# Designs tried in a protein design chat: VH-VL binders against NAD kinase (nadK). Part 41

Target 1, 268 residues: NAD kinase (nadK), of Syntrophomonas wolfei subsp. wolfei (q0aze0)
Amino acid sequence: MKIILVNNRFKENTEKKAQEIAGQLSALNVEVIIDNGLDEPYAGTVDFIMVLGGDGTMLRAARRYGQRAIPVLGVNMGTVGFLSNIEINELAEYLPLILREEYSLEARMMLEVAVFQQQSLLTRVFCLNELLLRSNSPRMLSFALEISGQKLEPYRGDGLIVSTTTGSTAYSLSAGGPIADPQLDAFIVTPVASHIINKRPLVVSPEREISLHLLEEREAIIGIDGQIKMDFGAENRVLIKRAPHPLLMVNLKAKPFFTSIDRSLQRQ
Below, E stands for the ipSAE of ESMFold2; O stands for the ipSAE of OpenDDE; V2 stands for 0.75 times the mean of E and O plus 0.25 times the DockQ between their complexes.

## First folded at step 4 (VH-VL)

Design u31 (from m2 with heavy chain P106L; framework fv_ragifilimab; at its last look DockQ between E and O 0.03; V2 from the best seeds 0.00; counts 0 for: pae E 11.8 > 2, placed apart)
Fold by OpenDDE, look of step 5:
Structure u31 (fold): chain C 268 residues (1-268), chain A 122 residues (1-122), chain B 113 residues (1-113)
Amino acid sequence: as target 1 above (268 residues)
Amino acid sequence: QVQLVQSGAEVKKPGASVKVSCKGSGYTFTGYYMYWVRQAPGQGLEWIGVINPNSGGTTYNQKFKDRATMTVDKSISTAYMELSRLRSDDTAVYYCAREGFLEWSLYGMDVWGQGTLVTVSS
Amino acid sequence: DIVMTQSPDSLAVSLGERATINCKSSQSVLYSSNNKNYLTWYQQKPGQPPKLLIYWASTRESGVPDRFSGSGSGTDFTLTISSLQAEDVAVYHCQQYYSTPYTFGQGTKLEIK
């Protein structure tokens, strides 16, 4: 068995824990690769990904490895979030199940985000939570939203979020989006401080494609999962689709999503 | 406090090898790139290479590709730079320096070792 | 390789006066995706290692006095000391970290006039 441990190198406790766990796993004849974000994603085949830390680390892991159909376990290390399944102190208990591959998987839809410069692809990224388009100035943006070729009325506001259902409890929620069942595949399109009062979020079929571009010469920013940023201008277009592969989240421990929403959100 | 402490001065003959050590403390050693830079007397700085202490991955200046070897011992938070087939023009102060980054954004070499003088003379 | 060229090689400035050091890269070190210039400035005092002053061309490192500022974009950069202090006597180096191999300027020696 080969496992990737994903942690945050800037969180010393997670780094130490990763080393400890790596040692323990090695003693069990498990090959371990530690990914603390310093290197490119490991290119080789692996059987399991263990994420040590909070939601941010999980998001990074998803972006790096999500398309590879590898089971991903979130192990919380004292942070608040929605993406961890077990606590670090529970790992020893569940380790035998992990090694025997006795666990359930929950498929979480990811976004495929493609950013273009005119007709040329600049970058393509898979992400678990959301794509954010926002103004890079105090001025509002005017941008076009197109869904499966249907052009909506121009949006005016600070920006727009296109989120997965997993991401519904992230930035989309802060912007007034709905909380979605993470077992549901859908896009959530949430306006950010829209000029149109009561502009409602859209819930969009995962079978559709979403396109965004600016309608004026303005400077904007594309944000992905709150971690990746890039400039976005009038010559750019972003295309959002359902990723071809979902993130396979390991479910070792039942998580009562709906009953824990208030508790989790209050801690953030 | 964050520190990089290097090994002491070396005097070598042409053709010999030298191995300089750099011990990090006060920070997560594997979380930062480790760079090696040298400076000949009265000259500017010259980049030798970089190593990822976590993975051991290295990138060398082609000038030193066949002579320089960077390694790390994570257990003692120490980086090493070995330079072989020494020449007189290798006489310089050799520095280790760390650099952090987030999402591939680099922030410059913010902590440096005190330097190690390597003198190559017949 | 990107060649870094500083000017002047040496500079003498009176206390309290403005010191200006220029650095030119043979090619742009501006990353279009984040609009950041991968250019650093270091200060090196005699017998000491370099000290990071500026990164991303214009961002001061923590603890660096406000009198130090970096400017420029693309291929032309400038380090400015608005009011030279006695402790500012040093050699200043620019460096690009846009692409490997990282390269430095030849250094500029700043002295008090």
Scores: ipSAE 0.008, ipTM 0.468, lowest interface PAE 10.3, mean pLDDT 91
Fold by ESMFold2-Fast, scan of step 4:
Structure u31 (fold): chain C 268 residues (1-268), chain A 122 residues (1-122), chain B 113 residues (1-113)
Amino acid sequence: as target 1 above (268 residues)
Amino acid sequence: QVQLVQSGAEVKKPGASVKVSCKGSGYTFTGYYMYWVRQAPGQGLEWIGVINPNSGGTTYNQKFKDRATMTVDKSISTAYMELSRLRSDDTAVYYCAREGFLEWSLYGMDVWGQGTLVTVSS
Amino acid sequence: DIVMTQSPDSLAVSLGERATINCKSSQSVLYSSNNKNYLTWYQQKPGQPPKLLIYWASTRESGVPDRFSGSGSGTDFTLTISSLQAEDVAVYHCQQYYSTPYTFGQGTKLEIK
């Protein structure tokens, strides 16, 4: 068995813990690859991915490995989050179940985001939470939104979020989007500070293709999962579609989504 | 491991069409863009186009726009490139190649098919 | 269209010596958002498909010997083989993937002297 341990390179306590866990797994004849974010993603085949950290580390793991159909387990290291399943102090208890493959998998849809300059593909990325289009200056954006070939009336405002249901509790929530059951597959399209009265969040089929482009030259950026920023100008177009593969998240114990989000909102 | 396997050599007469196949294995076929490139005998490489296997979306080199058609069949992880109204100067080895990327950065064509020789002669 | 020009068209280098191949693009292939040059180098041996050697102008593909290195930015790029081995005899191609149509240089044939 081969396992990737993904950790946050910017927290030395997680680095030490990853080395400790790698030693424990090696003693059980498990081959371990550590991905601390400094090097390229591991290119070989693996049987399991264990993410040590908070939601941000899980988002990076999903971007790097989410399209490979490999089970991914989130192990929380002290921050309450939505993407982890067990706590670090529970890992020893659950490790035998992991090695025997005694767990269920929950599929979480991902976005495929492709950015073009005219017809040239500049970049492509998969993400778990959302794409954010936003102004990079005090000036409002004017942009076109097209859903499966249907051209909507132009948008005017600070930007737009296209989110998965998993991302409904991330930036989309802050922008006024709905809380969505992550077991549903859907895109959530949430305006950011729209200047058009009654522009509401849209919930659309995950089979839709969403296209965005600026209607006039402005300084704008595309943000991915709050971790990647790309310049976006009037010569650019972005296409958003359901990714070919969902992220396969490991469930070792029940995690009540709605109770968790309710408590999180209470604590602010 | 990751592999692209192309269909066998073809001999065609001028005016005919040829359809070359490229089957991917060892990776998630729909997760990577597929490029088509040709090389005439003793010449350099020439890009024909690219297809997104997940959406079927295509971008063609304008030199080939009226004659080339790229398609995919997701159920069998196979991409196709059809070139119509063949001329003698279309004689070349035709390659499929997979997009390379890391996270959000493209880095070229990382895996290539073995090539399909298409000979156009009268 | 971006035009890619390689120099020289061919060169002969003795075993163990340094080989240098140049590639020029008619306009910049630097993508500012990720600060990467969308420039690759491929090695092609007779009867075989091209093999990716270097991407982002200077990053070696996995499995490529460390004697191969790439350098340059914007419009001027260089592939260097620090100590030529017999197995390195091949045609080398540069390619830009910044703007469609994606274009290749004409190729440089490397031979043992």
Scores: ipSAE 0.464, ipTM 0.773, lowest interface PAE 3.3, mean pLDDT 89
Fold by ESMFold2, look of step 5:
Structure u31 (fold): chain C 268 residues (1-268), chain A 122 residues (1-122), chain B 113 residues (1-113)
Amino acid sequence: as target 1 above (268 residues)
Amino acid sequence: QVQLVQSGAEVKKPGASVKVSCKGSGYTFTGYYMYWVRQAPGQGLEWIGVINPNSGGTTYNQKFKDRATMTVDKSISTAYMELSRLRSDDTAVYYCAREGFLEWSLYGMDVWGQGTLVTVSS
Amino acid sequence: DIVMTQSPDSLAVSLGERATINCKSSQSVLYSSNNKNYLTWYQQKPGQPPKLLIYWASTRESGVPDRFSGSGSGTDFTLTISSLQAEDVAVYHCQQYYSTPYTFGQGTKLEIK
């Protein structure tokens, strides 16, 4: 069995723990590839992905490997997140189940994001939580949103979030979007504005295509999962679609979504 | 391990140009914006501009827009800043600095180059 | 342009005592959408580049001692060093990154009395 072990190279505790776990797995004749974010994603075939860390590390793993139909397990090493299934101190208990492939999978929709300059494709990325279009200055943006070719009235404001249901509890929530059940497939389109007239968030079929472009020259940025940043100007447009494959999240331990949200929101 | 290494000191005459290089290592060069900042002797810091190393897109401080040119060679993870029509008041240490970007927010300049002294003297 | 004004220009503090440096921006640097102040503090020792200490007004960078703290919101910000140590002698800069051009305060020179 071959496993990718994803960690965050900038966190000393995570690096030490990743080496410990790799040693334990190697002692069981499991081949381990460590992905600490320094190198290009491992290109070879693997059976399982184990993510050591919080939601940020899971987001990177999803972007790197989410389209390869490989089970991904989130292992929490600190603060409670929405994307971890077990705690690090529980790993030894669940390891036999992992090795025997005795677990269920929960599919999580991803976004496919394509950024263009005129007709030329500049980049294509996948995204688990959200795409953010935002101003890179105090000036508001004027931009167009199209959904499956249907032009909405122009937006004016700080920006726009296009989120998955998984991302509904991330930036979209802070910007006033709804909490969505992650078992649903949908886009959540949430305007970002300080105190300017708002449009309401939209919940949109995952079969739709979403397009964004600026109506005036302004400094803007496209952000992906809060981790990738790209300039966005008047000559650019972005197309957003449902990604070809969902992230396959491993479920070893029941984690009640609705009571978890209730408790999490009470802490804020 | 994340490092920015700049080119060496330069001595120039008024009216000349200077091109300072900044090589990034230990991180994905195209994933982070690069800033240029200068500091005249005994004075504060002054922002020159920012370049997106992936797209080449730039934003300049208006003060420098007609004289500064920022470029990138992403194949060697190197950013450049060229300042033309030099004046004696351009004598300064010139820094490159990497953008800090976390949780959807910029958080300043988290890694700085060692600085490049440019002296403009007749 | 957002003007950043530090006070005082220089400050002498006895070893082990508290040092306080103020920074005021000509406009709010609080981004209402995420409730973050786009203000950063740097430490700069002679012959060295600036070193990031505190970002988002109050969040310490990794490896920065807990005697450094930042506070304030909107237009008024403070860097505090509890129990000053000899190695803290430096020039301290505040910087806004709310809008371009990203501007710095004039710097505050901190010395041991």
Scores: ipSAE 0.006, ipTM 0.466, lowest interface PAE 11.8, mean pLDDT 86
ESMFold2 (binder alone), look of step 5: mean pLDDT 92; pTM 0.943

Design u32 (from m2 with heavy chain P106S; framework fv_ragifilimab)
Fold by ESMFold2-Fast, scan of step 4:
Structure u32 (fold): chain C 268 residues (1-268), chain A 122 residues (1-122), chain B 113 residues (1-113)
Amino acid sequence: as target 1 above (268 residues)
Amino acid sequence: QVQLVQSGAEVKKPGASVKVSCKGSGYTFTGYYMYWVRQAPGQGLEWIGVINPNSGGTTYNQKFKDRATMTVDKSISTAYMELSRLRSDDTAVYYCAREGFLEWSSYGMDVWGQGTLVTVSS
Amino acid sequence: DIVMTQSPDSLAVSLGERATINCKSSQSVLYSSNNKNYLTWYQQKPGQPPKLLIYWASTRESGVPDRFSGSGSGTDFTLTISSLQAEDVAVYHCQQYYSTPYTFGQGTKLEIK
């Protein structure tokens, strides 16, 4: 058995805990690969991915490994979040179940985001939460949105979010999008500070293709899961579609989505 | 082990069409774009087009857009390139090649098929 | 269209000596967001498909000997073989993948002197 441990090296306690866990797994004849974000993703065959950290670390793991159809377990290191399943102090209890593959999997849709220069593919990235198109200056953007070839009236504002249902509680929520059950597959399209007052969030089939391009030369960026930024200009086009594989999240313990979001909104 | 295996050599008359297949193995077929490239005898490489195996979306070199058709069959991890209205100057070795992709950046064509010789003669 | 021009068309080099092949693009192939040049080098031996050697102008593909190196940025690129071996006899192609249509140089034939 081979397991990848994904952690954030810049958090000293997380790094020490990763080393401790790697030692425990090695003692059980499990081969461990540590991914702290500095190197390229491990390219070899892997049986399981264990993410040590908060939602941000899980988003990185999903982006790097989510398309490989490998079980991914989020282990919380004390940060409140939506993407972890167990706490670090519970790991010893659940480790025998992990090694015997005695757990259920929850499929979470991902986005495939492709950025083109003219018609040339410059970059393609997968993400779990959302793509954000946003102005990188005080000036509003004018941009075109197409859904499966259907051209909508031009948008004018600060930007647009294309989100998965998992991402409905992240940036899309802040921009006025709906809270979606993560068990559903759908794209949520949420305008950011639209000057067109009646532009509403859209909930569309995950089988549709979404295309964005600028109608004027502006300084804009494409943001992925709040972690990657790419320059976006009038010569660029972005194509968003359902990724080939969902992220396979490991469920060892029930996590109450609706009560968790309710508490978060009350604290806001 | 990542491999692309192409169909065998073809001999065609001018005006006919040819369909070349390319079967991928050892990787997630839908996760990588597929390129088609040709090389006439003693000449350089010429790009024909690219297909996204997940969506079937295509981009063609304008030189080939009216005659080339790229498709995929995801169930058997196979890509196809059909070239119609063949001319004698279409005689070439035709290659499929997989997108090189690492993290969020493309980096060219990392795995190539063995090539399919298409000869167009009367 | 971006035009790729290689020089020289052919090159004869003695075993153990340095071989240098140049490639020029008519437009920059540098993507500013990731600071990568979308330029590759391929090696092609007779009767074989091209083999990826160098990507992003200077990154060596896994399994490629360290005598192969790539350099350059923007529009001017160089492939260097520091100590030529007999198995390096091949045609070398540069390619840009920054903008469609994707274009290749005409190729440089490398032979033993």
Scores: ipSAE 0.036, ipTM 0.601, lowest interface PAE 6.9, mean pLDDT 88

Design u33 (from m2 with heavy chain Y107F; framework fv_ragifilimab; at its last look DockQ between E and O 0.02; V2 from the best seeds 0.00; counts 0 for: pae O 10.6 > 2, placed apart)
Fold by ESMFold2-Fast, scan of step 4:
Structure u33 (fold): chain C 268 residues (1-268), chain A 122 residues (1-122), chain B 113 residues (1-113)
Amino acid sequence: as target 1 above (268 residues)
Amino acid sequence: QVQLVQSGAEVKKPGASVKVSCKGSGYTFTGYYMYWVRQAPGQGLEWIGVINPNSGGTTYNQKFKDRATMTVDKSISTAYMELSRLRSDDTAVYYCAREGFLEWSPFGMDVWGQGTLVTVSS
Amino acid sequence: DIVMTQSPDSLAVSLGERATINCKSSQSVLYSSNNKNYLTWYQQKPGQPPKLLIYWASTRESGVPDRFSGSGSGTDFTLTISSLQAEDVAVYHCQQYYSTPYTFGQGTKLEIK
């Protein structure tokens, strides 16, 4: 068995904990590859991915490995989050189940984001939460939104979010989007500070293709999961669609989404 | 082994059309974009267009847009490029080529067909 | 359209000597977000299709000998063959794939002196 341990290099003592867990797994004849975010993703075949950290570390793991259809387990190391399933102090209890492959999988849709220069593909990335188009200057954006070839009236404002249902509780929520059951597959399209009255969030089929381009030259950025930034100008176009594979999240312990989100909203 | 095999040489008269085929093997055909490029005798390479074999979506060099048609038959892993209203200056070797993709970005044409010579003469 | 210009049109180099081929683009082909130059070099021998040598301006394709190297960024690019071998006699083409239409240089014919 070969496992990738993904950890957050920016949190104190996470490297030490990753080494401790790697030692425990090696003692059980498991080959361990550590991904601390500094190098390219491991290119070889692996059987399981264990993410040590919070939601941010899981988002990075999903972008790097989510399209490989490999089980991914989120192990929380302190801060409560939505993408972890067990706590670090519970790992020893659940490790025998992991090694015996006695767990269920929950599929979470991902976005495929392709950025073009004119009609030339520059990059294609995957993400679990959202794409954010935003202005990088005090000037508002004017941009075109097309959904499956249907051209909407131009948008004018600070930007737009295209989110998965998993991402409904991230930036989309802050911008006024709905809370979505993560077991549903859908795109949520949420305007950011729209200058046009009554622009509302849209919930559309995950089989739709969404395209965006600027109508005027502006300084704009495409953000991916709040972690990657890409320059976006008037000669660029972005195409967003459902990724070929969902992220396969390991479920070892019941984690009630609605109770968790309700509690979180009471604290805001 | 990954390879692209093209149809044989063709001789056409001005005004006719020609359809070149390109059969892929040794890889997932729908997973890679397919380019079409031509080269006139003693000249440089000239891009005709690109097709996504999965969707059938196409992008053409505007120089060829009115005369070139790219299609795919997924059931036999074969791409086609048809060029109509042929002129003598369309005499060239026509290539299909696969676009390589790595680190979330395209990196160029990593696998090429052997080429199809199309001669346009009276 | 981005225009690609190669220099020289042809050159003759003795076996074991260094060969240098230049390529210039009329606009930058550097994508700032990933810091990659969308510039490739191909080798073409008589009667054969082009073969990919170098991509992203300086990354060598798998199986290509280490005597081949690419350098440059933005608009000015160089292909270097550190020690010419007989099998390196070919026409070399640069290409940009930053923006459509994709464009190629005119080619540089490399011959043994």
Scores: ipSAE 0.490, ipTM 0.785, lowest interface PAE 2.9, mean pLDDT 90
Fold by ESMFold2, look of step 5:
Structure u33 (fold): chain C 268 residues (1-268), chain A 122 residues (1-122), chain B 113 residues (1-113)
Amino acid sequence: as target 1 above (268 residues)
Amino acid sequence: QVQLVQSGAEVKKPGASVKVSCKGSGYTFTGYYMYWVRQAPGQGLEWIGVINPNSGGTTYNQKFKDRATMTVDKSISTAYMELSRLRSDDTAVYYCAREGFLEWSPFGMDVWGQGTLVTVSS
Amino acid sequence: DIVMTQSPDSLAVSLGERATINCKSSQSVLYSSNNKNYLTWYQQKPGQPPKLLIYWASTRESGVPDRFSGSGSGTDFTLTISSLQAEDVAVYHCQQYYSTPYTFGQGTKLEIK
C-alpha cells in the first residue's frame, strides 16, 4: 500500500506530525510519500491520500490529486472547518480501518476552469471551492456572464464568484450566496458588490458551461480557491464546467453538516 | 498506441470541394482538441483551425473561415475538414493533429496524422 | 496575427558539430501567470508529418535525444543540436500557440555538410 501524506510546510506542527505518522505507517510496511507543497505532485500511483491540516491544505490536495480518483481523508489539526473528517488524536483509532479499506466515500463536485487568450487555451486548472473574478484596481468591472451560450445582461461591480456547493460556505457566503448542501452538484454564481440591483445569486445545473469575459479594458484577476491568482484582461475569457471527476472524500466518522454549521463557520 | 489515420489522396478541379477524414484510436477521442494544418509543396506549415470533438466547437484561422468546415462524428472517433471553392494554391498536404496537454496546459501538437495530399488542377 | 520568423532558411553542418536555429515572434508568447512560453519546435523528415521535439520552449518531448535543446523566452528562441547525426537531416519548424491563429515559422532545412 502506498499513501501520500499532505501537509503545509509553513505550519510546523503538521510537518512534525507527518513525520511521526510516516514512521508509524512504515513500521506497518506501508510506503509513504510526503507532500509538503514544495515539490511537484507525486506522479506515481497511490492508494490513499491523508491530508494533515485545515481546509486550506485540503484545497491544495484537491487541486493536485482530486482528478485521480484516490480516496482523500481530511485530518484536522487545529482549526475546525468543513473538509476534515477526523481529528488528529483519533487517527490511531481509525488507522486499522484505513488500512483495511473499511470506509465510505462522499463525492464532492469540483470545477474545471479553462483560461483562454482570445481563442487559444492557455491553461486548465481544477478547484474545490470557487473561482473568483475581481477587479485588480479601485475601478469596477464591467463583464459578461454566459451560461450554456445564454448571455445574461452585463454585470457591473467588484466581481463574481462561481462556486461549488462545497465552496458555498467560503467566499460565496461572504458575498451573499446561500449555504448549500455539499452533497448536491450545482454551481452557485454570486455577484460581488454589484451595482446592478437585479443581479441575484444563481444556482445553476452542474451540466451547464459558464463563460466570463470583460466588456472593457480593466485590470482583473481570477482567483482559484483563494490560493492561486491569474491575470485576466480584455482579451481573455474563462470557461467553467464540472470537472470530470469529483473529489472522493473518506468518511470514517459521521460529520453532521447542518447541526455543526455555525461552529464550523466560527473557526474559519 | 495513439494514432491518427487520414483518408487517401484526392485530385480535384478548381471550384470543387474536398472532405478529408481523420480517425483517432488508442485514446479518448473527445478528451483532446483536434487541429488541422496544411503544407503546400515546398512551403511551410499553415494552421487551418481547431475543433473540440466533445462539443463540436470550432475556431478557424480567418483566412479559411469562409471556405473551411470542421466537424466530428464522435460515435466513430472521426474528425473531418471540408474545404470548398478550391483554387490551385490549395494544393497541399493536409494534416490532422491532436493537442498535447500536460501539467494543466497545452504543449503543442503531439500526434499527427500521416497527411492527405489534395491536388487542385484543371 | 503573431508572425514567427526563423533563421537561417537553410543550414549545412558537419557530422558531430553544433547546429543552431533561431526563431523570433513578433509578440511575446510568454503567459506570465504560469510562466510558460507557448512555443514549440517540430522536426519534419522528408515525406513524413512533423514530429514534436521541444515544447514550452525548453522541455524535450519523451524519446527525443538529449542532443536537442531549446532556449529563450518571450520573443527570441533557439533550437540547438549539440552533435549533429545523420538522422537529424530534416526541416525544423517553430510554432506559437499563445494566440490564434497558431502560426509557424517558415522552416529551416538542415543538411549534412
Scores: ipSAE 0.006, ipTM 0.557, lowest interface PAE 9.2, mean pLDDT 88
Fold by OpenDDE, look of step 5:
Structure u33 (fold): chain C 268 residues (1-268), chain A 122 residues (1-122), chain B 113 residues (1-113)
Amino acid sequence: as target 1 above (268 residues)
Amino acid sequence: QVQLVQSGAEVKKPGASVKVSCKGSGYTFTGYYMYWVRQAPGQGLEWIGVINPNSGGTTYNQKFKDRATMTVDKSISTAYMELSRLRSDDTAVYYCAREGFLEWSPFGMDVWGQGTLVTVSS
Amino acid sequence: DIVMTQSPDSLAVSLGERATINCKSSQSVLYSSNNKNYLTWYQQKPGQPPKLLIYWASTRESGVPDRFSGSGSGTDFTLTISSLQAEDVAVYHCQQYYSTPYTFGQGTKLEIK
């Protein structure tokens, strides 16, 4: 068995724990790759991904490895979030199950985000939470939203979020989006400070494609999961689709998502 | 004691390749990132890249990404840095350096090899 | 890339006097989550590899004399030798390890006046 431990080297506790866990796993004849964000994503075949930390680390892991259909376990290390399944102090208890592959998987839809300049692809990324388009100035943006070729009325505001249901409890929520069942596949399109009062979020079928572009010469920014930033201008277009593969989140311990929403959100 | 020992000086022609070795001892080789840094005569230090000896994962300075290759042989606790398509401005002392940890927190390059002079001349 | 700029390029200081070397980064190397500056200082004597002096901007490496101190935060950092000794003649380098590519200052040559 080969496992990737994903942590954040800037978080000392996760780095230390990663080393400790790596040692333990090695003693059990498990090959371990540690990804603390310094290296490029490991290109080799692996059987399991263990994410040590919070939601941010999970998001990075998802972007780096999510398209590879590898089970991903979130191990919380004292942070508040929605993406961890077990606590670090529970890992020892569940480790035998992991090694025996006695766990269930929960498929979480990811976004495929492609950014173009004219007809040329600039970048393509997969992400678990959301794509954000926002103004890079105090001025509102005017941008076009197209869903499966259907052009909506132009949006005017600070920006727009296209989120997965997983991401519904992230930035989309802060912008007034709905909380969605993580087991539901859908796009959530949430306006950010629209000039239209009470502009409602859209829930969009995962089978559809969403495209965004600016309607005027203005500078904007594309944000991915709050961790990647890219300049976005009038010559750019972003196309958002359902990723071809979902993130396979390991479910070792049942989590009461709906009963824990208030608690989790209040702590953020 | 923790030590990094590098291979000897090299003299190369332009267009050639050079491979510098760095052997670690006195510590768990796979537990520490290995960095490569070079220094041209009378110049400052330049970061080439870093390798995870355990995973083999690498990150390169874009300046060298197409020419530098970092590898490791874990069995002999040795890191390698190969630089291809050498040119005169590649003349430098090349260093390997271990990332230091304090309670598993990285804090910089705490152990350095003695350096390997690579001279590129016609 | 983060650009590191040292000042001065060289300086001569009398024995027993204070030596001050500055290092500026083009962007902050302070990590907000742990409030640590990912900034190191190295000492390099002639014919030798660099030696780690200061890490986290202000923490002395083990074995480094007390006369060496690092200060600063964000983008502006300073290495201070409170009382210059003869063995302190060297080139000093600052380096950020906040983000790749890791980058060094151009170095500061410290000599005895």
Scores: ipSAE 0.006, ipTM 0.482, lowest interface PAE 10.6, mean pLDDT 91
ESMFold2 (binder alone), look of step 5: mean pLDDT 93; pTM 0.949

